VH-VL binders against Large ribosomal subunit protein uL10m (mRpL10). Designs and how they scored, part 101

Target 1, 224 residues: Large ribosomal subunit protein uL10m (mRpL10), of Drosophila melanogaster (Fruit fly) (q9vpl3)
Amino acid sequence: RGKINIQRPKAPHYERARVVAVTQPKYPELPKAKSCFKTRAERTQQQQENPYNEIIAREVRNWLDHSRLVAFFHLSSITADDIFRVRVQLHKQNLHLKSYGSKIIEQAVKNTRYEAIVPLFHSNHCIVFSPDPEKTAALLRIVRRVPQMVLLGGIVEETMLSRNQLVAYAQMPGLHAVQAQLVQTLSQAPGHLIQQLQAHQNSFVQVLDVHAKNQMNEETPKST

## First folded at step 7 (VH-VL)

Design d34 (from k9 with heavy chain S54E; framework fv_anetumab)
Fold by ESMFold2-Fast, scan of step 7:
Structure d34 (fold): chain C 224 residues (1-224), chain A 119 residues (1-119), chain B 111 residues (1-111)
Amino acid sequence: as target 1 above (224 residues)
Amino acid sequence: QVELVQSGAEVKKPGESLKISCKGSGYSFTEYWIGWVRQAPGKGLEWMGIIDPEDSYTRYSPSFQGQVTISADKSISTAYLQWSSLKASDTAMYYCARQWDYSFPLDYWGQGTLVTVSS
Amino acid sequence: DIALTQPASVSGSPGQSITISCTGTSSDVGGYNYVSWYQQHPGKAPKLMIYDVSKRPSGVSNRFSGSKSGNTASLTISGLQAEDEADYYCSSYDSSSTWVVFGGGTKLTVL
């Protein structure tokens, strides 16, 4: 959205608005019939014509921003009644099971600190949100009984954790200081979650995911 | 420190019942599940099923559903694998192993119990 | 359970590196980063050598490493030693069965 609302001199915000305006060829100043402008205009129009996707993406981002515990699961085929029973059990523990399409997740986390999770959602998936990280143990006890749900990893106190690190976190005796130290220690483990994300991009549909993987690899710090 | 100790080798006749054991030590027994794996003579590994010792929840591979019963007694940190009526085809090495859930690796293994069923 | 595809045998000389492949489908090896490798010496129980594709349990030599590309996972043993002679099994979670499945096993012969 590049319409006015610019207070001088605010050059940084103005520059972004200018770039957006340039990608909308309402002026015939750029007469290119074939170009990235046509493709970008089509993508922009598609985004504008799908306002429900934007609303849902915003909902996802709000869940991510307001949850201290986020757990990611692969979801195999499961009946509506079975998943409903799981949702009820989780809800009793202030754990909220949500399912969103991969494109919506990608849209929600694009250009955010959570962008690295996108490769986890290439296949069928679901997410559990909670404002309470102490519920990690309760979460894992419930989902262990659901064979169709496979723990992929999660975020605790804004720290990305692999599935093994989440299991370790859940096994802590419940002392806040010990759990905080564990999160800090586990988060310093060598690129475990990043390796999982990058390897996942090489599964089915590798051709389409290669670009995303290359973008992530060029911008993520690798400690070896 | 984590150790799983299985009962000794068994030699049985077809039609007889059998119950073998797997005792865990060096960890909180109810925090992890126990999986059972079969290995026929000269063959590979076959996952049979799993049990949660906390409440004896079980799940079986279709190949073993109805063929065996898995149980556990958490008060003595022991899991069991049982047959009501043995067949010659049950001759195999049977391993118990610690496993967090269906999707996790089997991280510590018992030494195995050789079951021989012959006429 | 449907076994993952491994070569029946592989051989090498002391000090060399060898690689064992494990090929599945998008429902197992290709779909997840949950590949494990087990070492089994004759008459003994299997031992977990690698989990989650490339991670080693405490006490496992760094000569053992794992990797994955698409539907194929690989176990590499560097600096091959006589004690590495054993059967090696790969394993992966399989979304079709919703539990772990095993490969057919590979016999490693050293010299």
Scores: ipSAE 0.639, ipTM 0.829, lowest interface PAE 1.6, mean pLDDT 80

Design d35 (from k9 with heavy chain S54G; framework fv_anetumab)
Fold by ESMFold2-Fast, scan of step 7:
Structure d35 (fold): chain C 224 residues (1-224), chain A 119 residues (1-119), chain B 111 residues (1-111)
Amino acid sequence: as target 1 above (224 residues)
Amino acid sequence: QVELVQSGAEVKKPGESLKISCKGSGYSFTEYWIGWVRQAPGKGLEWMGIIDPGDSYTRYSPSFQGQVTISADKSISTAYLQWSSLKASDTAMYYCARQWDYSFPLDYWGQGTLVTVSS
Amino acid sequence: DIALTQPASVSGSPGQSITISCTGTSSDVGGYNYVSWYQQHPGKAPKLMIYDVSKRPSGVSNRFSGSKSGNTASLTISGLQAEDEADYYCSSYDSSSTWVVFGGGTKLTVL
């Protein structure tokens, strides 16, 4: 509908969880399409009917702004019951598991310091938010038991960290001065590194495709 | 310095039981998991399974589920790999290695335990 | 069945540069930046040389470098030395199995 009054998301201030709140969607569900294939006109109309995307993008930005810990995960095939149990365990630790579409995330982070995370969301994904960076160790202990969730990286105190840097951060709990120094040391060039890796990946695939085609062409005459 | 030290080579007959060990030092043993990797003579590396020494949670690859038992004793920083009844096809080099979880690399390796099963 | 495809062997001369490829699918090498490379000398345990596609553990020579393009990861060894002669294994997280899988291994010969 055209009128929706959604208040800005607010991070919870204590660990108490409500099972009903964890199971219910935070925003209205959009109905599934009758067909997986859509015409250009149908896709254009779907894009025009995206008022909820702007509202949810604002929600994502509010979570990013209110959270001192943000962790990104790839999500493999997992049952609804299993992911619900993970959400409940995380919620008890003031860790909030959220799933958003890649277009919504792109809209939320475009022209912000977090724009570098967009490439992480090309496949099935989820995000965990918390106002408390000391919960990183608790987060990793819970997620280690969920083989369908793969840590991609995160943001701690506005600093982009790789998965290895997050693990190192988690291993130094309670010593805030040492943790601040560690974050500074580990964070020397995370954004630039991601861009370099993407460029190398693309160039190598192009070379391999050409080589494979040339090899197949050479193979054909040899089938005598 | 992080180090994993495995028990010595074993020569066994088919049907015998065996338990090999992997002792960690130089780090908090319960903070990392221990993975087990098999290498048959002249073959590549096969991941067998993993254990959390903190509570002995285990997970096995399907090929090794029910064939071996992985255990750990955190009081002596030691992980174990055990067979109730060895087969000739169990002849291989067995490595333990430190691994954060299922998705992370094996960063420090034991020297390996050669298990030979023959008459 | 082979999880990740590597050439069986590669060769080079001292001082040259060589590259070893590791090809998977979108569920492993192509889907994640979690490729590792291990060096194994005859009769010895494997040693981690590269992790997360391109990162080196402390104590690994900067002559070893890693990269990835699509479904293929590569290990490059520059300034080849006799001591580099070994078997090299690639490894990647695989979302289908939900653990790490290994390549078949590549024997590097320094001639």
Scores: ipSAE 0.600, ipTM 0.808, lowest interface PAE 1.8, mean pLDDT 80

Design d36 (from k9 with heavy chain D52E; framework fv_anetumab)
Fold by ESMFold2-Fast, scan of step 7:
Structure d36 (fold): chain C 224 residues (1-224), chain A 119 residues (1-119), chain B 111 residues (1-111)
Amino acid sequence: as target 1 above (224 residues)
Amino acid sequence: QVELVQSGAEVKKPGESLKISCKGSGYSFTEYWIGWVRQAPGKGLEWMGIIEPSDSYTRYSPSFQGQVTISADKSISTAYLQWSSLKASDTAMYYCARQWDYSFPLDYWGQGTLVTVSS
Amino acid sequence: DIALTQPASVSGSPGQSITISCTGTSSDVGGYNYVSWYQQHPGKAPKLMIYDVSKRPSGVSNRFSGSKSGNTASLTISGLQAEDEADYYCSSYDSSSTWVVFGGGTKLTVL
């Protein structure tokens, strides 16, 4: 736990030691294959609050709270070497690729505004975090060349966006357009969207796309 | 606004080379990828491959790997599909279409280029 | 091998509704919400009618709707018109190939 403590970790920034720590794989979560039988001690541990899981859950909450860009992906079969190369490319852009078990994600977002994302994690998945929403374009250009990573959607400046909305956001020409988009998204009522996201993954995608269409329609300037 | 315009129909003999084109307009050509789709006479659609015009990154379906070459010239907003040596089995309609990446739909299509290869 | 299974033909009368099915596996239709439908009139290029299972591009009639249940996606055309007579192709992202695959196509006849 040299890099992971009971305290929430601070969001990483570019530094040689952190680059090494971020890009090196660490997989302490599942050292044993699933057995047909579990000992009573193992079953008891699954029922109790695991301090290790709470530490990782706090890490996830810290990433969500301190990231202005969060993107969700499904993963097809991909080699360790390939995902490592992607992680390195992303890190150079202050984009942080993380993988967490669905149970840890659920624990992290339980009783928070992010609880709606839980349905997204019932299959193989990963999340990319960044403190910089301007990096959305860089993110999408990198992951476009990784056919095993399929964009599902994301969160930009606390606004849930579908994959089509993220593509549209990435195509914004500059700071003025980005500021206009942020003002537009911040003025939207979130209640109904959040409730529908809690229903099903497919409903989540459809609701976010309705918002994308509304945003795109509003982006068209009035002609006289 | 968005339009893809393909080159005209071609009639060729087996063994001849051919290069057909697809010119994009009404959008930033380098922001989107160009996919190629084949349709044999009376048959369905087959995805052939894709190109990223900004750096000419390409990926092919295994059925077409080594059979064709996809290229692009971003300075003139044009993608190309090329054969070094045509076969009679290459007779088909060839479509180019705009695609964000491997998982996105083909949202705008060229009118198609009919390629006929006969002796 | 056809990647996605569609009926070869379907028919209906003007004003009726028809449904075209597209069946795949958990690696394509069942695994992702990235199903598209294309309309192709004889001698013309395909046109995107539906994307992401149920969404319509701008300019596509609301008579066209899409849905999905398990490994089967469906295109429904309500209020059939003579102009709807065309070939319809489904397409889905496939995690096995890591690109989009097409169905065999369905010929719609409006009698």
Scores: ipSAE 0.609, ipTM 0.820, lowest interface PAE 1.8, mean pLDDT 79

Design d37 (from k9 with heavy chain Y57F; framework fv_anetumab)
Fold by ESMFold2-Fast, scan of step 7:
Structure d37 (fold): chain C 224 residues (1-224), chain A 119 residues (1-119), chain B 111 residues (1-111)
Amino acid sequence: as target 1 above (224 residues)
Amino acid sequence: QVELVQSGAEVKKPGESLKISCKGSGYSFTEYWIGWVRQAPGKGLEWMGIIDPSDSFTRYSPSFQGQVTISADKSISTAYLQWSSLKASDTAMYYCARQWDYSFPLDYWGQGTLVTVSS
Amino acid sequence: DIALTQPASVSGSPGQSITISCTGTSSDVGGYNYVSWYQQHPGKAPKLMIYDVSKRPSGVSNRFSGSKSGNTASLTISGLQAEDEADYYCSSYDSSSTWVVFGGGTKLTVL
């Protein structure tokens, strides 16, 4: 049997703790990687009908339908403090990190155009949603430093992109119309597109820089 | 187009310091990480660590944490691998390679710098 | 750190096909489709031959192909040529260590 005599400092008063909880900002769910691990019983239970799951599945569909940027990640063991830091950085860019059980994801996307994403959620995962596809570069810059989050792919402007295609999209910022055309091109491109587009970007930038410098160097003011 | 050029071979004595270089060209140097890979004589490849040249963020394999320092100078598109005090066990070929993040392949490699440490 | 298991050597004759295996765990090869293969000729830097399990960089012969089943990735070289004689290394991201791990390497001899 436990302790008969308690010799520890008292916890904060109940009233104080309750006030702090009420006044603290509530962020979207921050899953700890290990909290995504499920027991055999929990996995079995997910196969059964649950009205609660349909409510959360509707939330997921709503996020998918109203987000122009969706990125999928595999999530390894990560501390609560580390994932909280990531969530705060993402939130500042209107990027919303969410975690849902694989059963809920499957239920949410079943018989929809997004059904192809189900295999991505076989294990621990998280999803980042945003209404703004221009935030893809900011997203990848933030998560690139989180070794526990591995990019699997995403959806931009309702187009499914591989990991490589999403990175290429992020590296070619521009006007929205140009980015929309790029998404179409990337969805039809081979897997090594990143290397090809990076070379084209550098060549284009270099040509423009050389042209500008040549124009300046060959400038002959009439007043001289 | 993309090219990584490393500094020449080095022959050093134990206890000496050394800094080797890796210069990138043909791409935006700050958009990709530079990884360092060690290959001891007759042995396989060992990943040492990476640097993001945009802000000099580094991360090391535990085997190399505290043994080497990785740095970069983005103004000249050059990454560095440095030892404060060389050991005979540091004798190896050292490669730099371009990598987008931890999960991406090392897609372009430098020619390698042979470091020989002997007394 | 050698985390992935490869055979030390493999041999074939010109025109034959050979396969090199790379076995890991669910935290690396089995957990992700992010397996790469590198070719290294004696005294030269490694060259990326395959990435993301089965994709070829521009300029790599279609005689090289990659696949994966469970925790084992495979590099297959068809129509073997003398120039294929080299060391081959597999590599994968490892979620347990959160860094890149390499196989021990396989020496391919073309005789």
Scores: ipSAE 0.621, ipTM 0.815, lowest interface PAE 1.8, mean pLDDT 79

Design d38 (from k9 with heavy chain Y57E; framework fv_anetumab)
Fold by ESMFold2-Fast, scan of step 7:
Formats: structure tokens, sequence, C-alpha cells
Structure d38 (fold): chain C 224 residues (1-224), chain A 119 residues (1-119), chain B 111 residues (1-111)
């Protein structure tokens, strides 16, 4: 017998993905207001300084500066009970789950070495921080039982790692020299690494789009 | 198949030390915590505490904090429950059970170790 | 020690349904959907029957179901069979310093 299944049915996630995929404007066809016109509110917001956002952006920068492990996740619809349970499990391992708005993350990482992560946060997301990179294996063990959280990539010892590289790092516990060498090797190809992190997010979005279209087709009466 | 196998029954005198064991097999031992549950003769279940074998982190029920020590050796997939000085009131059946962590159910149980402390 | 409140005994006849209650506080049963139910036959280790209020592990009969309302969780056994005669314990996560709390136990007699 295997493990107790604590996963929630994916039907609500797939229904939400379908709505998002159908209603979201495609990149080549931006809404006219964004390209030609800006509403008064949009123009005001563009130039408006929000003291609250800057305070939270400083908090995010502090977490980034003092964490040797940072992991990025896409977050699907999840109940308050489920996310609390995940937070409790993570906190036990000195792993801190945080959610911040995309604008706040952009403000936090602007003009830093981590500016390239901004595209990862255009959809619903969360971040896990830890001062201890040895906890990467514990993080992945906990998250594997949370289907609503999909690993996109991370930062270990200030080095950006793709999803696959972070998984590989987690599978090498107790071999500190091997772990250090992996991090050093990855730091020699920053362009490839960042593009691969973005590719994983784009692949996930494409999977959601295909799934949403399949869900819509299942609602259509049978032809023939 | 997940299995937890506990050490055999013990008969001790008050003041003696004791260490009982719980060996896990059929799963990754460090992925789950091991909880300990006490059942006094004719009484109900009492949760004593729990250990994460990956780092030996422990949590104890307040009723058992300082009365027992929980430890684990991940190299042999074994958790332990230990008394430095037994009391007659320690007479009970002791179960180990697997938990994902302290907020999760005890999903697989050992067969139990009967500890009898008599003068 | 605080224990969750269960009736000491319940009884039923084969084919009938019975319900066992488990009452706690807002820091345990009422605060979280982390209630479990265990079955213990004489001389044997407990077996997990229900977790997270209403979920069944693989291999547990669908005659066993769980629910919760406020600070009270309930285990319902439908179509009672002789082998259901056992002691039943509820358990919950506790957000105070106790971590895990058990109920006092209920002896089910199948007449």
Amino acid sequence: as target 1 above (224 residues)
Amino acid sequence: QVELVQSGAEVKKPGESLKISCKGSGYSFTEYWIGWVRQAPGKGLEWMGIIDPSDSETRYSPSFQGQVTISADKSISTAYLQWSSLKASDTAMYYCARQWDYSFPLDYWGQGTLVTVSS
Amino acid sequence: DIALTQPASVSGSPGQSITISCTGTSSDVGGYNYVSWYQQHPGKAPKLMIYDVSKRPSGVSNRFSGSKSGNTASLTISGLQAEDEADYYCSSYDSSSTWVVFGGGTKLTVL
C-alpha cells in the first residue's frame, strides 16, 4: 500500500484554467487600452508612489538577501486549510512560504541580478525562503503532496537553478562537494538557465491551455 | 508493503532504564515522522511525541516532556523510546506509528511493545 | 490532560447504522479539518479508518464515513457487521502545545 492521498481533485483547477485561458488576451493582441489608450486610473497608478508597496518590496529584498534557498512555485486554487497545513509543514523545516503581488516582486528585484525572475510571477504564485539550502530535499518532499503547487525553479547559494537542476540538487544530500560543483557549473551558463526557467513556465501555461480546451470539448454535445 | 516492527515485551523494576525500538520497512524512512502512543492497561490512547528521522527533530506532548526521550537512527531505519528511570505508572502498551508530520494521521502502526514495571 | 469527548459505549444490530461523536474545542476539532478515526480490536494495534474528517484510506470499507459540524466530528458505520465490534478512537491536530490529542474511546457492541 502506498501513501495516504491528500491531494484534492483537479477538476476545480482545470475549470479555473479553462476560464483563464479563454478570457486572457493573447500577447500579439493586447487590449486596445494598453497599447493606444490608458484610462485616468491607469495613468494615475503608473506614476503613483504607493508607500505600502515599497515597504513590502523592502521585505522581499530582505528575504532574498538573507535566504540561501529560494524556490518559485505556480500556485493553483487552494483552500485556506490546505495552505495553512503546507505552511505548518514548511515552517517546521525552517521553510517560509510567502505570497507577494507581481508588481511588488518587480519592484523588489528591479536592478538586481534576479530581475529575470519577473516573468515567473505573471500568474498566481508563491515563494519559499530558507536560510538553509540543505532543506531543498525536505521542501520537495512536502510539496510533492501538494498538487496545487508546481515548482518553476529557484535560487541556491545566489545561483539561479531550473526546476530539473533544483530537483537534481535535492537528490545529492550529504555530498557537499558535489552540490557545490553543481552550483558552480550552473553559474557558468546564466542565459541558458534563465531561458530554461521561463521555458518551464511557458510549457506549464501551454499544458493548462491544452487542458482548458479539452475541458471545453468535453462539455460540447457529441457530434455525429 | 509498509511495516513497523517493534521490540519484544519488557519486564522491569522501578528505577531501571529501558530503550525500546521501532523498525520501519517498505518505505523511505526519512520521509515520515515516527510517533509514539501509550495505552495503559484498560485505558485509551495517549500521544507521547514524534521524531523526524531525517534530522532527529522531536515534539513531545506536555504530559511526557522530560519523562521520556525519543530518538532515531536513520542508517538502520529505527526509532527509539527511552526511559532513564522507570516508574510503576509507566506500565503500558507502547505503539509506534508513521505520520507524515504531527498534523497528519498515524497511518501505519507497529504491533506494540508491552512494558511492565513492578516491584 | 485534555482528551476529546466520546461516548463510552454505543450499540447496534447487524445491518443498522450507528454514529459515534467526538467533541473538542476551537483549537482542535473546531479549528481544523484534521480529524482521524481509529479502530482497535482486542489485543491488536489500532487501524486508521478515516482521516481529514471524511477521507478513507485505501482498503477501508465505504460503510465507514466521517463528518464534522463545529466542534463535533462524527463517525458513521452503516450496514453494521459483527467484525465492526471494536473500540473506536477519534484524534485531532491541536494548535496549542499538545500537537495531537485523542478521544477517550468508544466501545462498539454489535448485538
Scores: ipSAE 0.006, ipTM 0.476, lowest interface PAE 10.8, mean pLDDT 78

Design d39 (from k9 with heavy chain S56D; framework fv_anetumab)
Fold by ESMFold2-Fast, scan of step 7:
Order: sequence, then C-alpha cells, then structure tokens
Structure d39 (fold): chain C 224 residues (1-224), chain A 119 residues (1-119), chain B 111 residues (1-111)
Amino acid sequence: as target 1 above (224 residues)
Amino acid sequence: QVELVQSGAEVKKPGESLKISCKGSGYSFTEYWIGWVRQAPGKGLEWMGIIDPSDDYTRYSPSFQGQVTISADKSISTAYLQWSSLKASDTAMYYCARQWDYSFPLDYWGQGTLVTVSS
Amino acid sequence: DIALTQPASVSGSPGQSITISCTGTSSDVGGYNYVSWYQQHPGKAPKLMIYDVSKRPSGVSNRFSGSKSGNTASLTISGLQAEDEADYYCSSYDSSSTWVVFGGGTKLTVL
C-alpha cells in the first residue's frame, strides 16, 4: 500500500471532492495565536514588524539580479515528494526551483523593472532561476512532464516574455535570429504592464507565423 | 506546412485488435506531443491522452487508461493508437492533434479516422 | 461528463454578430487564461480558431474574437457569413484533472 498516489483521488470520490471544493468558501490562512480576534490592522502591523520578510525579499532580488533565466509557473496541488523530485531533476541542470509568498514577491520587485510580474502571483506559484539562458530548452522539457506546473511566462536577459514567447525562444534553430531581434525590440519597449506583455506576445506570434510560412515555402522546392 | 495525416476508416468486429496511425510533417516531430481525441457519433470531443515522441512518454485520461495504448515511431514521424480487443462502444471518430503540453491548445489536427465496431 | 457549459445552439443573420458562451469554474476557465475555441464543419476535423482566450492563429479571420470575464469565456463572430455555420467547442486547462477539458459544443446556424 502506498501513502501518496499521484492518481488520487479515484474517479468517483474525485468528482465528489471537486464539487465540495468548488462550493466551499475559501478562507485565508490565519496566525496560530489569537487569529480569530485580531483585526486586519493588527495582522498588517504584525506583517510589517516581521524582519524575516525583508531578508527573504533580498534573497528574491539577489536571485533576479544574478539570473539570466527566470521562469514563472502556476502550481496546482502537488505532493511534497513530487515537487522534491522535480527540484532535484532541475538542480542537475543548474535550475533552481523556489517558492515565495505573494507578499514577499511584491516587496522584492516593488519599484523595479520586474514589478509587472506581481499579478502572476495571486494564486499558488513557483519560480525557476538559472544563470544560464541556454537552459531554457532543458527547463521546458523537464516541466512539461509535471502537469501540476503551468508555465506563465519568464524573463530572459532582463526581457519579460510571455509563455508563448518563452517556448518560441527555446525552439527551432532556423528561428533564432528572429527570436533575438524580438528580444532586442522588447528590451526597448516602455513600461512593463500585463497588457503590454500580451501585446508583445501577439506581435511575436505573428512574426513567428510569417517566418514559419516563409520557411515552409522555401523547404518545399521542386527538384527539377 | 504543418500537417497530420491519419490512416483510413476501419470496420471491425468486437474482440478484434486494431492499430491506427497519425503521420506528422512540416515540423520537427519530436519537439511536439501528439494528443488523441475521441468523438462518439453525435457527441462532443473527449481528450484521451498524449505521447512525447522523443522518448515515448505517455499519459492517459482515466477513462482511457488500460483501454488503449498510445505509441510512436519517431524515425517515420508517426504516432499510433491501438486496441487489443475492440468493443461496440469504441465506435467513434478518432483525431490526432499536435499539442506542446497539457496546458497548450491542440493547434493542428489530423483529418480523423472513423472506427466502426459491429458484429 | 461535459466539463464546460455551452449553449446547445445559437443563430444569427448574415452580417450580424453573435456570441457563444463557455462557462466553467475557478479550476479551469476562471483560474487561467488558457481558453481555446475550435470550429468543426460537418464531416471535417476541428480547427483551432482562438487560443489563450483572445489570440488568433495565422490564417484565422479577424471576424473571430475571444474574451473572458470571471468563469465565463466568450467567442464573438462579427460580420456573420454562411461559411461560419458549424459546431464550436471551447476548451480549457483544468487544474483538477491537470489536462485540457472540452465544452459540450454549440451549433451555429446562419439564417
């Protein structure tokens, strides 16, 4: 008998659990001591008085500043054993999986060029860091096999990329020049709002589609 | 252009085995996964499972786990869907489609293979 | 059985705009920006029309647009043409199953 099963729960009980989970109200995590009797202001004050948050925020900034590859993921329910196995596999490729609270991420990136990533962290999340942008393909190959991790986007050479742009960056040698040109163009774009990231994604997909069609036309020559 | 070409329609009896194919062209076959989607007569689309042709990694929907086998031969850019023993309830149109991973859309589809199982 | 809820049918006149809804939960449509729409003509394979809620693949008419509000995604077809008459399916990643799920489909009739 195993304790943890990735296929758990089984279909009939899974459907029941899904209905219950959807209909149940979601409650925020509360502090262990006197949590039911603390006001919102008192909780905010306790958060502000925690020096540990600033230490972790500095760690996050250090990772962002020293990493040429940063990838952001939504994280669905996953066991501690399963995420540990993923972390070990990533570490072998110099890819470092980290998880931080949304408050700490916000504090770390506030008033920096990375502030646009804050909306990505309103749900369960994790981040992968690496000093080596050539590891993007290896990263995506590994996380594809983890269905609980969904790619949201990333930062390559200080340029914010949508998930489709990051996937394109990792693909096809024939498109590398186009990808490099887009990264340069994105680096010159003012502001880093989610709407702008989506607009750049649409532009990249259009350019990539045109290039792919042109490449296919060239790759189907009649030999006569 | 990216194209997925499936094998022709099949008419089988219950208990018979069957293997249908899906050949990809116009892209690097091992860079994308192949998903399989079933459409029963007059019904909607249901996702069956996927394969990574680069190392034959597979994952199935619980409804199809143990019912079918998905495989691929990367040397000929072809994915397969196989039954060891067909049932009348397997009568359906079967589509293969290209998919990057679990969260991405099925972007290019095969024309479909109609499988009819009757005695 | 059907994960996402679509109306069984919608109808419109040539030149008008119609909208098809796709309603899910916070674990699929509401939780992610990974909604796709497929068009299926009778006897043909589905064709991807919209992905990531609002993006069009190359070769898809700009008459097709997508949007999302809360747990409901919408496909809008403007300048309706006879060739738009087809079945339309929505699809989304679902965190509960950890793969894509489909809607029941909507038959569009051009009157």
Scores: ipSAE 0.585, ipTM 0.811, lowest interface PAE 1.9, mean pLDDT 79

Design d4 (from k9 with light chain Y32H; framework fv_anetumab)
Fold by ESMFold2-Fast, scan of step 7:
Structure d4 (fold): chain C 224 residues (1-224), chain A 119 residues (1-119), chain B 111 residues (1-111)
Amino acid sequence: as target 1 above (224 residues)
Amino acid sequence: QVELVQSGAEVKKPGESLKISCKGSGYSFTEYWIGWVRQAPGKGLEWMGIIDPSDSYTRYSPSFQGQVTISADKSISTAYLQWSSLKASDTAMYYCARQWDYSFPLDYWGQGTLVTVSS
Amino acid sequence: DIALTQPASVSGSPGQSITISCTGTSSDVGGHNYVSWYQQHPGKAPKLMIYDVSKRPSGVSNRFSGSKSGNTASLTISGLQAEDEADYYCSSYDSSSTWVVFGGGTKLTVL
């Protein structure tokens, strides 16, 4: 009963975020589901059918559905101390760094509009979520200084963006009409030939980048 | 028009100090990072390191960590590469180039500064 | 220091197409889609010709194209012209070492 609207997931408190960051398991453990006599294939299938995996997959879907900014990264070897510092910096900006197993990601996005991201998660990876797309600039500023994290792409306002498009978007917070046009152009019919769509997007991003630069300073072309 | 202009050629003796410069124009200098690339005579390109001019954050390749210092002065849109004590093996062409961060291309290059170290 | 493997030289005739290979590892060329190609004429600074494997900066001829398969990236130059004679370098970001790596360079001769 209520006049309460559904809201995006609230970020955990600093202490809870710290515990989650330190103790986040790579794969769920369920002792009762394990059997010494099962084959590798049987154990793998049982893990995929595990109720715990469904709960985590639902959590991932909830983050995806209620975040206006999602960024995907390849994550190379990094110390626990270094990743903890990155999580703290991101959390201060309402940016939530999460790591999930590839199977859980696949399960979470299966039969959804996000299914196209599955190929990004075949190696070590992490995802940053935020309800606030204005935090894209803050995200990129922080991650620029984490050489172990390589930005693969993201989703802004439910539109898939490449690394170069995310950088362009981050530079234009004051040009809302132009930003809206950019995301509309990027979300053109999926039936387009990849070369045609890439040419249109690259040309449009280049024009927007030059326009944004001219608004602030002397004209400067950009490689994004 | 984006342009990076480097200081002129230098001829030095081993043990001498040297500071070469790279001045950016035609863009917001603090929005992009500056990478440094070395090319020994007749050899290929080697990435040395990078600087964020906005706060002078630097990162070096292991081959050049402790061998050179990269710095910048954002008030005059200039980045620097410096040696405290030159060696004959430092003889090379040194390029600066604009780079968004480590994983982005070097999109605009300076003309290069030839450094010759001989006794 | 050569981190990526390129052939030392390649040659072709005007109007011909040539391909230059660049082989790395799963942590650089094979690890993501961020491979660049640079053209260097004798005595001049390098010029960016291709970035992100296959994208061209404004002002670069569409005769230049790039591709990647596994750990090997390729630069293809179609309709060879005399001004294409230069050294070509590939480059990528190595996520394992966390530094930019270059290929040894390929000298293109237009006969």
Scores: ipSAE 0.651, ipTM 0.838, lowest interface PAE 1.5, mean pLDDT 80

